# Miniprotein binders against Putative (5-formylfuran-3-yl)methyl phosphate synthase: the designs that were tried, part 2

Target 1, 236 residues: Putative (5-formylfuran-3-yl)methyl phosphate synthase, of Methylorubrum extorquens (Methylobacterium dichloromethanicum) (Methylobacterium extorquens) (q8gek8)
Amino acid sequence: MSDIVSISSARPRLLVSVRGPDEALTALRAGADLIDAKDPERGALGALPPETVRAIVAGVGGRAVTSAVAGDGTGREIAAAIATIAATGVDFIKIAVGGADDAALAEAAAQAPGRVIGVLFAEDDVAEDGPARLAAAGFVGAMIDTRGKSGTTLTSLMAAPQLAAFVAGCRTHGLMSGLAGSLGLGDIPVLARLDPDYLGFRGGLCRASDRRQALDGARVAQAVEAMRAGPRADAA

## First folded at step 1 (miniprotein)

Design E3
Fold by ESMFold2-Fast, scan of step 2:
Structure E3 (fold): chain B 236 residues (1-236), chain A 97 residues (1-97)
Amino acid sequence: as target 1 above (236 residues)
Amino acid sequence: TPEQIKELAQRVTDLVQEIEKMNPDDPERLERLIELVKFLAEYAEWLKENGDPEEAELLAEYIEAAIRFLERLGVDPRVAEEIAKLMNEVARLLEEA
């Protein structure tokens, strides 16, 4: 599948969402483990133009795992979007999966076998069988993100036991797991303790914590160090 | 330095975005495309002489990506010759680095 799933679960990987090759190089230089192509001007899962994604892939040059958002839409629209993004050379393709039935999920995963990650939104009901359904459909990973980008974080929308259950469900069904959603540096210790394969950031690593502002390399470096420190021990 | 490469990357991305939003018939679009490629070639030469090897490698990757992006924007044939000439200069700098 991917080398992400073989990484020590005591130290999740850092995924940084970038809007272009300049930010990809900033994130890569600062030590990000995964570079994710996403358009912050087009909602929670905005797809970048395929040529921008190709530029990101070329700039990264195999030095980090890459992913890109294909978006959200109808069955035919999603299939075409996945195929388009798959052609850019990214390692993984992210799509929103809320409301899709099992047949639609299977059709989407089949467009790029072994490369599709399903995104569930915390504002929606995240069903306990979500990981099982995605695995059965042929997805390689699952993650939780937030649709709202006004500073409402993942940790304010979902309690730690619910997030832990999601991560455990992914592990049980052989999926890579990710957690994201308006996260800041202060969220790292709590979420790292849940042992996902990666934590995803955008706004919390940008100037003024604004996802539409430029990515801040110093903040990316701080996140890398926080990830490398691993989860804090529980109070006795 | 990483900060200088970041500044270059930001400038390139800003110029690409501005060019992409411009009317295809706007003569200033050609001027900006030429400026972008010249800036990349000049900075590659500077980094070859003054930068560290890791930063030179990062810039080389970025220049290659940016040039492919410019080609794919379907640049006006009237600037194709200027762009090709500057791309050859960038390739020369990368080969000699």
Scores: ipSAE 0.000, ipTM 0.087, lowest interface PAE 25.0, mean pLDDT 74
ESMFold2 (binder alone), alone request of step 1: mean pLDDT 60; pTM 0.442

Design F1
Fold by ESMFold2-Fast, scan of step 2:
Structure F1 (fold): chain B 236 residues (1-236), chain A 97 residues (1-97)
Amino acid sequence: as target 1 above (236 residues)
Amino acid sequence: SPEELRELFRIAAELYEAALELAKQGDPEEAWKLYEAAFEILKIARELGDPDLAQRVLDAVEKIIEALRKNGDPETVKKLTEAINKLMQAAQELLKN
């Protein structure tokens, strides 16, 4: 397992959401750092079947860090989903955390200690104590994503100072930080400057920028290059 | 050839129609495999430029999954999944030239 949170980052890592092992290999060959199993047909945090996640893990073969969404259920549903996804062998498990109280957060994290990442949606009010609460509950990471997929991007919903505060809060509390949400290649320089641990993409790397279309390896490669050439790389 | 591939998609559609009539109880894991197989057929049909056939196949599989959740059995789900996967392998082999 790669320890993403302990690296001294010269650049953020690229997370690519894939719907199966063929897309996972496409992303891996193009240089993606993290391979995320997610069903684009089932909303913002659609869970893939466990057997598909296992196939992705097997196909990646330890050559990249893997994650999978467990879904956006509540209570006992999400606890069971986390345990199910944990059994596939992925490194990290992503769940929605909006509206959950501290006891519910702690119960969710306990299903897979050291492996659960909380997803906050930009359309909701992202509380400034969000990272602190997730860390206290036993989460290893926090990220912001968007629920809407109509072209409303993270950068249109949240200003740079708000995103910087989120990233700083994660770092203060020892969490991995991620930023995602209908991102395109043009968002990379601005968001890389904030120094999150990763940037997450799906639709922006697919044909026609449509998250339900096939992943485009050339666009993944372009994202990899943009991550390396971001403002972070330039020592003023 | 494109004509042989069209024949395979027609056969897949006929299989899904027959499966609707025969649907019985099944496991959730096997039901998910049917959904995944339908998605792969949809993807191939879109590449060939026949999205209407792909959508009909997907709709038929979703109805089968719904019926199986209500009253299916694991052996029936397994057999249907295997049949669909064999058709998918044949179609993909032809697309490789």
Scores: ipSAE 0.000, ipTM 0.074, lowest interface PAE 25.5, mean pLDDT 73
ESMFold2 (binder alone), alone request of step 1: mean pLDDT 59; pTM 0.441

Design F2
Fold by ESMFold2-Fast, scan of step 2:
Structure F2 (fold): chain B 236 residues (1-236), chain A 97 residues (1-97)
Amino acid sequence: as target 1 above (236 residues)
Amino acid sequence: SPETVKKLTEAINKLMQAAQELLKNGDPEELRELFRIAAELYEAALELAKQGDPEEAWKLYEAAFEILKIARELGDPDLAQRVLDAVEKIIEALRKN
């Protein structure tokens, strides 16, 4: 439940997507708050093999909150994927929720009560009632991400007022909120001002800003410092 | 058909590389023309990919969003709308399996 694991802070937390235990340790040592298991070779929400997710969880060893992608499927296949990922010991499980009716959302959340985060894509119309519907279905969080990973960024697809409304909707309904989608270090000050619970990164923290390249610990450390500096830059 | 889709995807990728180089120091009109050609190649690839491999479909989907990003940077709403329409059709095709 939420009393077992919670994401709360005076600033947004940094979520780093990793493809294996070595990158998980790199991100952890650099100061990442959340370690997210995701396969960059398999589209926007590619699930890693369960053995790889278990290795990430073991390597992190309780030193950070963990999450993993279960996928972008529907029906029995997504239910089985959620159960499989839940068994790895991650704190949270991420699934795509666009186009699902309320019964399908409730069924998905029921596979891992208190642990499922719904992913909405910026390229799809993000419904104003999205957070309310996910909360009613039993989700613990909602986030916005992008499907296109060739440099289409969240900030190029959605204006700040739209993102602020999403974050406020999550807060109103007791959900954790996340923002992600080909973000770079320069996006941190703008998005941190919206006060989501976390900002999610992969490509912007990899070599050549390429999500399929290796995670760069120095860039993770720069993101951590940028998250700490936040809107305090305008106070000096 | 899968082989043809692969060749079209490779052609689109090479065109996108040329467009990225031109974006930094080139003529905006020439850049717009390259993206119009990329959109046409993408539309041709999409028609041929209706029965194709899911991995090839995902590559076309990623290429479409790269075109969308650059179309928005160029301020070409008609090209952006055409790319969005193509993306919607790819998403529908991918959901069916």
Scores: ipSAE 0.000, ipTM 0.092, lowest interface PAE 23.0, mean pLDDT 75
ESMFold2 (binder alone), alone request of step 1: mean pLDDT 60; pTM 0.452

Design F3
Fold by ESMFold2-Fast, scan of step 2:
Structure F3 (fold): chain B 236 residues (1-236), chain A 97 residues (1-97)
Amino acid sequence: as target 1 above (236 residues)
Amino acid sequence: TPEQIKELAQRVTDLVQEIEKMNPDDPEEAWKLYEAAFEILKIARELAEKGDPEELRELFRIAAELYEAALELGVDPRVAEEIAKLMNEVARLLEEA
């Protein structure tokens, strides 16, 4: 069943990456808008076992939007992984799209129509035409993340005008937009002003700000409060 | 899998025996019940692949016992509902086995 409490009117929505159903419930109870299944021990886009993703979906029980990483790579190489993750009941599926040609992008999106989000890494020089290419291929969303294990943050790798251009490109082409990459609570005011559909967190909401440590419900609640600051920019 | 089922049965028994000592308002204690239910579903998925209905029936019994414990504790209705969903999924897997 859906949550009884009203959804936040402020943008962006909070996406929290979780490694299992325990953390999913912690994030859900703290008010997270999106619950993302991701294995922090397997790089920036580590896929969790399908059984774990199913447990996260079941634990959330329709009370929040869910997403899951299908793994690193693109199109043909991970088509089976996309199909496997789609079968878990998750709402959205995230895949890396760096280096893929348009045919490979279209093939990947076709595995789960209306459900695939493309992830671009800040370290790989995000192309200005990225959103346009993903939209043309049939993706429902695009996001920027970092490979992240060295402590580099999104805001250290990309300037605000570049991030604003990405968000605007997504909006122009009808894509959901997301920003993530070793973000901390202090990044929220700056990035929220760019009006992405969501901001994604893992390490900044874990103990010791370490993505491999346990998710901290108090930090999630602080992020929710920060996301609710300010008036709603527009609908949806 | 028989060893996994025995370990789960012991965990659920321990949780049920300590039910009156648990604080239902404590997220960590309430979550122990859901963690056990999730582990039951994970093993049920594996057993469904083998078509082993006897072990699946035992897992359903354990899941039902866990759900009754959650109701007796008066845990957050959202947690109890999630446990019920996991229990129902185990029942569904029994039909497929």
Scores: ipSAE 0.000, ipTM 0.115, lowest interface PAE 21.4, mean pLDDT 76
ESMFold2 (binder alone), alone request of step 1: mean pLDDT 68; pTM 0.582

Design Fd1
Fold by ESMFold2-Fast, scan of step 2:
Structure Fd1 (fold): chain B 236 residues (1-236), chain A 80 residues (1-80)
Amino acid sequence: as target 1 above (236 residues)
Amino acid sequence: MSKVWIYIEGDSDELLDKIEKLVREIAERLGAKVYVTRDGNTLWIYVEGLDEEQAKKLAEEIKKLAEKLGLKVRYEIREE
């Protein structure tokens, strides 16, 4: 009845973070592969109201993969947030996973089996066993993002070999991999060569490169072109 | 419950505003949720909370009005 969703492909997919259904349709029309519901006024993991997430899901109507941020709480608080966001009908749910023990990770993943993506922050040191632990807990994906949005980019915080190791760890453990963190169009060639499942953008695709300004459909289209223009790493 | 996507293309802001107003009025009468986005010369409209009969009637009414106004219209109905 609904479309079966997958972000696995021979190329990295473009994820665009949107604050509402109008921006979701702008990103969709410009060729975004994933539409991510996120409040830019509340940092890297700002949850939108559930009614706004439902409006985004309804607006997309199965034409792209959808995700939403549930937040960065722990224990009962994050479990309730995951359940609330799961009820909106998004394909994937993103939560912060820093400092959680294995039992807490397993409890979080169990709230929405096959739908939970763990977010690690580049500023907090990304553990080499991060992907292994998330996979063991039942997560479907892992990604790296930045907490700071003042022009400190993912590529300024983590060297290419560290990012490559993260992507390889995700692949080894059957996780989808994502890379995000104040990225601009110029970061695409370097990060696409690492072959993550997706690259996530907000500020770099907004007017004046300001994540609090309106999403610019022309910039989204330029990101789509840049993602598709380069050679891809084909699996053997 | 049915979901309806409507895409309307036209170079007249006045005519696109007229269609948007009609869609909102119909959706409100039917107790449906409506989401409208203007992207240049195109209206993207999404309606949910309609039954199959209501969805078909809405799509037909909007198509007839858009054609009468010289606008291009496409629609899609999904039963989910």
Scores: ipSAE 0.000, ipTM 0.159, lowest interface PAE 14.9, mean pLDDT 79
ESMFold2 (binder alone), alone request of step 1: mean pLDDT 79; pTM 0.722

Design Fd2 (from Fd1 with K3T W5Y Y7F K33E Y35I T37E T42R W44L Y46W E48T K72E E76Y)
Fold by ESMFold2-Fast, scan of step 2:
Structure Fd2 (fold): chain B 236 residues (1-236), chain A 80 residues (1-80)
Amino acid sequence: as target 1 above (236 residues)
Amino acid sequence: MSTVYIFIEGDSDELLDKIEKLVREIAERLGAEVIVERDGNRLLIWVTGLDEEQAKKLAEEIKKLAEKLGLEVRYYIREE
């Protein structure tokens, strides 16, 4: 692929999930590092229409790294979805990878070399060899997310040592790492200390902390400042 | 300090050997450490001991070289 991009990270970057070009510009103006195209009405990995993704990419205009969800699935269906989303011009493509064997993972990554990020769900058993398997298959990154539900957050499902092991595994195998899953602003200090490449937000940055409500630029700006403050050397 | 992780895929052992040699030469000029792993048709290269600007330049040079040689390449830069 001709649109391969890499992230350099002295601190975790803020990823904001947006449902359209207006929200993408709101997040961009507030200082988001990554703009992620995702349909909040269709679960944790809801794909937006390709035309909407193209509009987001065009609106961002190279001013931030972009990504888009291709969905959840296996075989021919996910391969076609990856190719479709890759054609929009996004930098990275996210797919769910739970339950896939090595051949299926390699096939998926081959649809967009250097651009595919694997999403593991915290509600599932996150295998210790997850990062190694994704790296072997040709993925550029791995992240943990939640399928969602009221009151279900990443930090309620996985303890800090388990999250730290995941981030370290990604680093060992040369993968970009991300953490997401119903995160709020209060989760930033503890998760930033684990030094992932990015933290992903949607609901916590929307009005009423509701992922189906409009993105709130003031909340995005607060998240940006919290990310830039970084973890304290001493206890925070 | 920055590390560049480089992943290259190709069917030609000669081309993979050529790109590994070039990366090692560039890293030596920069005073950086190189770790190389070969897995069949894949070449995994990690270059440590770079500043941010050196890491970006190295990654871009290797990407351009690999593309000219018809090799698939991806890279990742980590600041540590």
Scores: ipSAE 0.000, ipTM 0.172, lowest interface PAE 14.1, mean pLDDT 78
ESMFold2 (binder alone), alone request of step 1: mean pLDDT 81; pTM 0.760

Design Fd3 (from Fd1 with K3R W5L Y7W Y35E T37L T42Y W44F Y46R K72E R74L)
Fold by ESMFold2-Fast, scan of step 2:
Structure Fd3 (fold): chain B 236 residues (1-236), chain A 80 residues (1-80)
Amino acid sequence: as target 1 above (236 residues)
Amino acid sequence: MSRVLIWIEGDSDELLDKIEKLVREIAERLGAKVEVLRDGNYLFIRVEGLDEEQAKKLAEEIKKLAEKLGLEVLYEIREE
């Protein structure tokens, strides 16, 4: 299903982070475009057990693009994690890339060619050449997320011009772009205007806006509607 | 020290070139460092080494100029 993900998409897609196959089906039935396997109990880039990721992939059954978090380790540790997650059958694998030199980035991307997405954190200095470096290393996409889960949103940590530059840099270098980080439904119109390939959600779509609570299918459906009603959804 | 981030979208290479030149001239007068990223219809400019008042004045002047020229503009002032 990797062919469904393209920088030439008519609108940003909705990525929903799920902790298991039941939530994956809830998100899929509500209209989510991408299903991301992620453990909310293990920080910003918590990997689920490989058996759980396989169950998610099987349950989705090719009806949506899938991704999974491999983590934020270093050297041999991250290489092994990427290989383990790649074996589950997900379309894309997400890893943290902050502080890595070009050789380390290239080694990570080489573990799963055409499938690795680099995650940059808004709390860190997001370099303007980030997309260029990731593209040169062989990454297929780049995204910004937040480490903190205290309700501080991406838009409170990064200026709109900086986010626009990041999205445009990804487009220039042929990368998919994603924006995430404690986002709520109200963030959709603002961020959709920047035309990323996807917007990523977890807590904002769960009961009580709590990322450790169950995913709420009605909230997923509301996000789907908001994405369709975005600035570039009309003929203008 | 403050940093000014400016994003401009426009359908004219000539107008984007004029904005870039003016920002570079203003930054040089203020002793500030400027970095530019251009791709297609957009121009991203980062100006560093400004105090807070210089940053606000620069951002507002560039925003007003770009809007007067019919260009879409966003800006933000960030402390380093």
Scores: ipSAE 0.000, ipTM 0.171, lowest interface PAE 14.3, mean pLDDT 79
ESMFold2 (binder alone), alone request of step 1: mean pLDDT 78; pTM 0.721

Design G1
Fold by ESMFold2-Fast, scan of step 2:
Structure G1 (fold): chain B 236 residues (1-236), chain A 97 residues (1-97)
Amino acid sequence: as target 1 above (236 residues)
Amino acid sequence: SPEEAKELAWFIEYLAELAKELEKRGDPEEAERLARLIEFAIRLLEWLGDPDLAQRVLDAVEKIIEALRKNGDPETVKKLTEAINKLMQAAQELLKN
């Protein structure tokens, strides 16, 4: 079986956010491990139309792990959005989880068991017990992203010990861990050392580093190479 | 910064809890990850140079050592013991000054 359709502990995987099937194929051909369906025109967690997500899933054809954002709604709205995205055939569904109580988190995870990833925003206080709460609710993964897309990277909003603690918390509670947020190629060595399951990119891999411009396959290939080059035991 | 010192102290406490889970599971891959995270913590501790933080590291080391005493895998124990000794030495060095 192909390594590109698995999330493994061998090294962090590259997640690339795409807005359509053409970009999905560009990312897939360049070696991306996860193809994430996300609308760059609708903030940090913009949901694409379900038909677009289905087209991405069909185009990828099982050659990479797929995910899609369901958004950042609450209560019935997020439950309906999760069900809608689940029906597209993606492997994982991403939702914002800030401000939700434990009952709401459990209800959300129950809409697509084994498939829901919780997104925490770096601009909000990322609680120490965040991974524990998400795991208890039935989430399969947790990640940190940035709400703002001004080019302020995740590492400028959160110190390395905080990010390491988050990754360790996910590991302890059996969650897949992800780090994202206006990342560029230069962020890869620093964040790869923390050993998350994946690093997520959009703007840094697009033309002119503009998340609303076309995905650049050469930049995706550079990111893939950078992810593979990091020494795991080295302390710099 | 004070905030970074608090986060590092929390992170080191968290490593002690992770070591307790490793004790129960006996996972060699998790031991490798923990050893690498301890090495990262040593670098951060040396960079920050905070004696109060060093004391918190020594407190966390006690919990990690207790967890290791229950681990029956000799290779896992060896790797973690080496990493823990380095962490303890880095913390003690800061307290000397």
Scores: ipSAE 0.000, ipTM 0.113, lowest interface PAE 21.7, mean pLDDT 75
ESMFold2 (binder alone), alone request of step 1: mean pLDDT 65; pTM 0.545

Design G2
Fold by ESMFold2-Fast, scan of step 2:
Structure G2 (fold): chain B 236 residues (1-236), chain A 97 residues (1-97)
Amino acid sequence: as target 1 above (236 residues)
Amino acid sequence: SPETVKKLTEAINKLMQAAQELLKNGDPEEAKELAWFIEYLAELAKELEKRGDPEEAERLARLIEFAIRLLEWLGDPDLAQRVLDAVEKIIEALRKN
C-alpha cells in the first residue's frame, strides 16, 4: 500500500510545517499526520537545507508521512532541487506550479514519479482546470496556499464554493488535495467539511500565531482534536 | 465572546433570508450555490457557540463578506449592501472588544 492511498482514504489529515527536527518531534508527539519541512524565513515555499530535511526524516523514523518544499524556481533549477530533496527520503515533494506550461510540469513530476505535489497560490487566478493539468503531468497531489503570511488567510481570499470545486477537481482526477494559507484553529470545521485530504498549518500553531515563532505543541494537539471532531456537511 | 457569536448568528440569519428572496426572483442555480454556502456558515456558527473562539468570529465575518460578493454577482446590489452593513458593524464590534 502506498502512502498516497493511505492519505486519500483517511478523514482530513493535519499537516504541520516544521523548521527542524525538534519541531518535527513536537508535532509528531502531539499527533500530526504529516510533517512538512519548510523554512519560514524564506517566503511561502522556502526550502530547508537538504541535511536539515534528512534529519527531520530520520527523527520521524517512519511514524508519520513526511514532505518537503523544493521551492518555486523553473526549468533546470527546479528539476535539480526536486532531485536533491527526493534524495533526503521524504515521501512527498512540494513545488510551486504557477506560470509553468504543460511540458515544464511534466518534466518536474518526472524527477520524482509519484511523489510531487503542486502548490497553487490563492492570490493568483486558480484555474478551474488546474487539477486536470497537474494530473495529466504526473503530479500526485495539488494544494492551495497563500504567499502573504501576516493576516491574509485562505478563507479571506477564496469562497467556500471555489475551494469545494478545487477539492472535487482533485478527487475527479485522482489527486490528493490540500488546503493551507495562514489558517487558524477555527478554519478547521469549515474546511474539513470540504473533505480535502489534508489541511496545512504553520503560523496558527506557533506562539503568538507568528510563523517565525516556535511551534506550540498544545496548539498542535488542539488542531488534532478539531480534525477528529465535528460532523461533516451533507453531500451536495 | 457570546455577544459576538450572537451578532454573527444574526448576520447569517439575515443572509439566509436574503438567499430565500433570491431563490424566488433570481437565477435558481446561483441561488442554490449561495444557499449551500450559507448553510455551511450556519454550521460554523454553531461550532463557535460551542467553543467560544474569538479568533474564529473574525474569520466568520470575513467569510460572510465573501458571501456578499456572491450576492453582488447575482445582481442584487441593494441586498448585498444591507448584508455588508451588518457585517461591518460586527467587525467594528470585534475590534472594540
Scores: ipSAE 0.000, ipTM 0.093, lowest interface PAE 22.4, mean pLDDT 74
ESMFold2 (binder alone), alone request of step 1: mean pLDDT 66; pTM 0.555

Design G3
Fold by ESMFold2-Fast, scan of step 2:
Structure G3 (fold): chain B 236 residues (1-236), chain A 97 residues (1-97)
Amino acid sequence: as target 1 above (236 residues)
Amino acid sequence: TPEQIKELAQRVTDLVQEIEKMNPDDPEEAERLARLIEFAIRLLEWLEKNGDPEEAKELAWFIEYLAELAKELGVDPRVAEEIAKLMNEVARLLEEA
């Protein structure tokens, strides 16, 4: 968490999902705080080939925090995927955690200690004890995302009190917290007030707000400015 | 007038900033929080009729967050009940918009 905080002010950080090194440089130049390697053609947690992830890490060159999705596999498959992604040099690794028991969560976290972030989907029941269970298993962070196919946004699936409870649960248990899910620029002020560690974007920063279209550097820059103008900045 | 709308938007912004600066470790702030929420609701009602509905919606979401924060602070049940009543009033006003 201190690694993320140390590269900017205490406001929520902007995470941008990219499909390759060219988009990673576009996001980095526009001011993104976290660069997340993710294949938009394969749903919310589509893993990119390890070679592509390594190219993203090399291109970023330590100038931003990096993460990558390992996917939503089961048992041995997810363990192997975590190890594969860990070898690329990313700072954090994201996996889906819905339906896993405590032993499976602990086994997954153990594959890359201090680097694994658990993803919960808003379309599923997000358990109130989710953050507590992930922290007990050894996860470093938790986030909520949407499956992305329906075009339904996070804010239409979960009410502010539910999102606030999630963020507070993460804070209580020492986890980084993230919120994502078909977010647009207009979602920044309302979600920033909940004070998560980061907000994650893909489609809302692409041409035509289509996650499969090219990342738009001007929209990334607009998101960076909106994060700076958040409630905590206004307080000054 | 446009000048009056701008003045009220600034007052709402100032109120939101004040609420956000509250210290969660101080139990005396629970009563202060309830009074600030009540004032914010009156401004929200005015904004729905005269101002930008999107800004009113943003403020309502923030008030919902503050209600959850009050629960985390373990506030007096009477204060929590008052906040819950205010949240129901906000929901009613938004449904009417």
Scores: ipSAE 0.000, ipTM 0.124, lowest interface PAE 20.1, mean pLDDT 74
ESMFold2 (binder alone), alone request of step 1: mean pLDDT 59; pTM 0.434

Design H1
Fold by ESMFold2-Fast, scan of step 2:
Structure H1 (fold): chain B 236 residues (1-236), chain A 97 residues (1-97)
Amino acid sequence: as target 1 above (236 residues)
Amino acid sequence: SPEEAEKLLEIAYEIFWAAEELAKQGDPEEAWELLRAAFELLRIARELGDPDLAQRVLDAVEKIIEALRKNGDPETVKKLTEAINKLMQAAQELLKN
């Protein structure tokens, strides 16, 4: 069992996806709660080289929770990728879970017990029993993201009741919950009120809101402030 | 009731999204007032067992309706009007109990 099986708190935490140790330091200095290692040139679950992930972990130095994507593979390929990323020292490992049966999900989770988070894509008609299946397989968390990065956002693909049901399902089954998918700063108030454990950002915190551009520390700081506002700060 | 609170919460979330869309399309200040009203509705829905909250639901709905009449994008106004009609029905049911 992981020592960090839940990140539940009075407010959602801010997860920032970074492409290297310099961006990790920028996000950390701006107050990000979670640092996620991901290659923006390779889609929603582009894995960085293991040496780059290790450099990010070393740079963070225990000052924030870390995660990394292991990719969108299946079978033996994803098992090997999970083991490779687990060896870097990140706290959590993210993998896509789409067409996998229960046995395949259990095998993936077993590669790094207490550390694997399942990513469901909004474009794939997220199943209502998704959280229950992931919990049964031994996952520690579930999240929703988007594959498309051109005019496609989480909030354009899923209605608020569907997102609320997903977050509630995660909580019922003891999973951490995350929401991501081409989010902007304006999405924070709406999605934070759904009470997920974290909100994940990349493009919305980069220059020109372009996920391939450099991370913008001022935008990260704005997101941190919005996340820290808390339930009664709506009067600001 | 808990069922009424849940339905009101679902409608409030639809209003939050519509308000954000309005901010992107032209009137950030009016959209911010709609978001504030929607936050009040979420707060009320979470505490719906308290009879003192019924008037707060009505006041928040009135503010959202007034903001809808002031904002000029026809598509956004239509979306917000559809959301508020559902909310008005839920609020009337709440006040009835």
Scores: ipSAE 0.000, ipTM 0.092, lowest interface PAE 22.7, mean pLDDT 75
ESMFold2 (binder alone), alone request of step 1: mean pLDDT 63; pTM 0.532

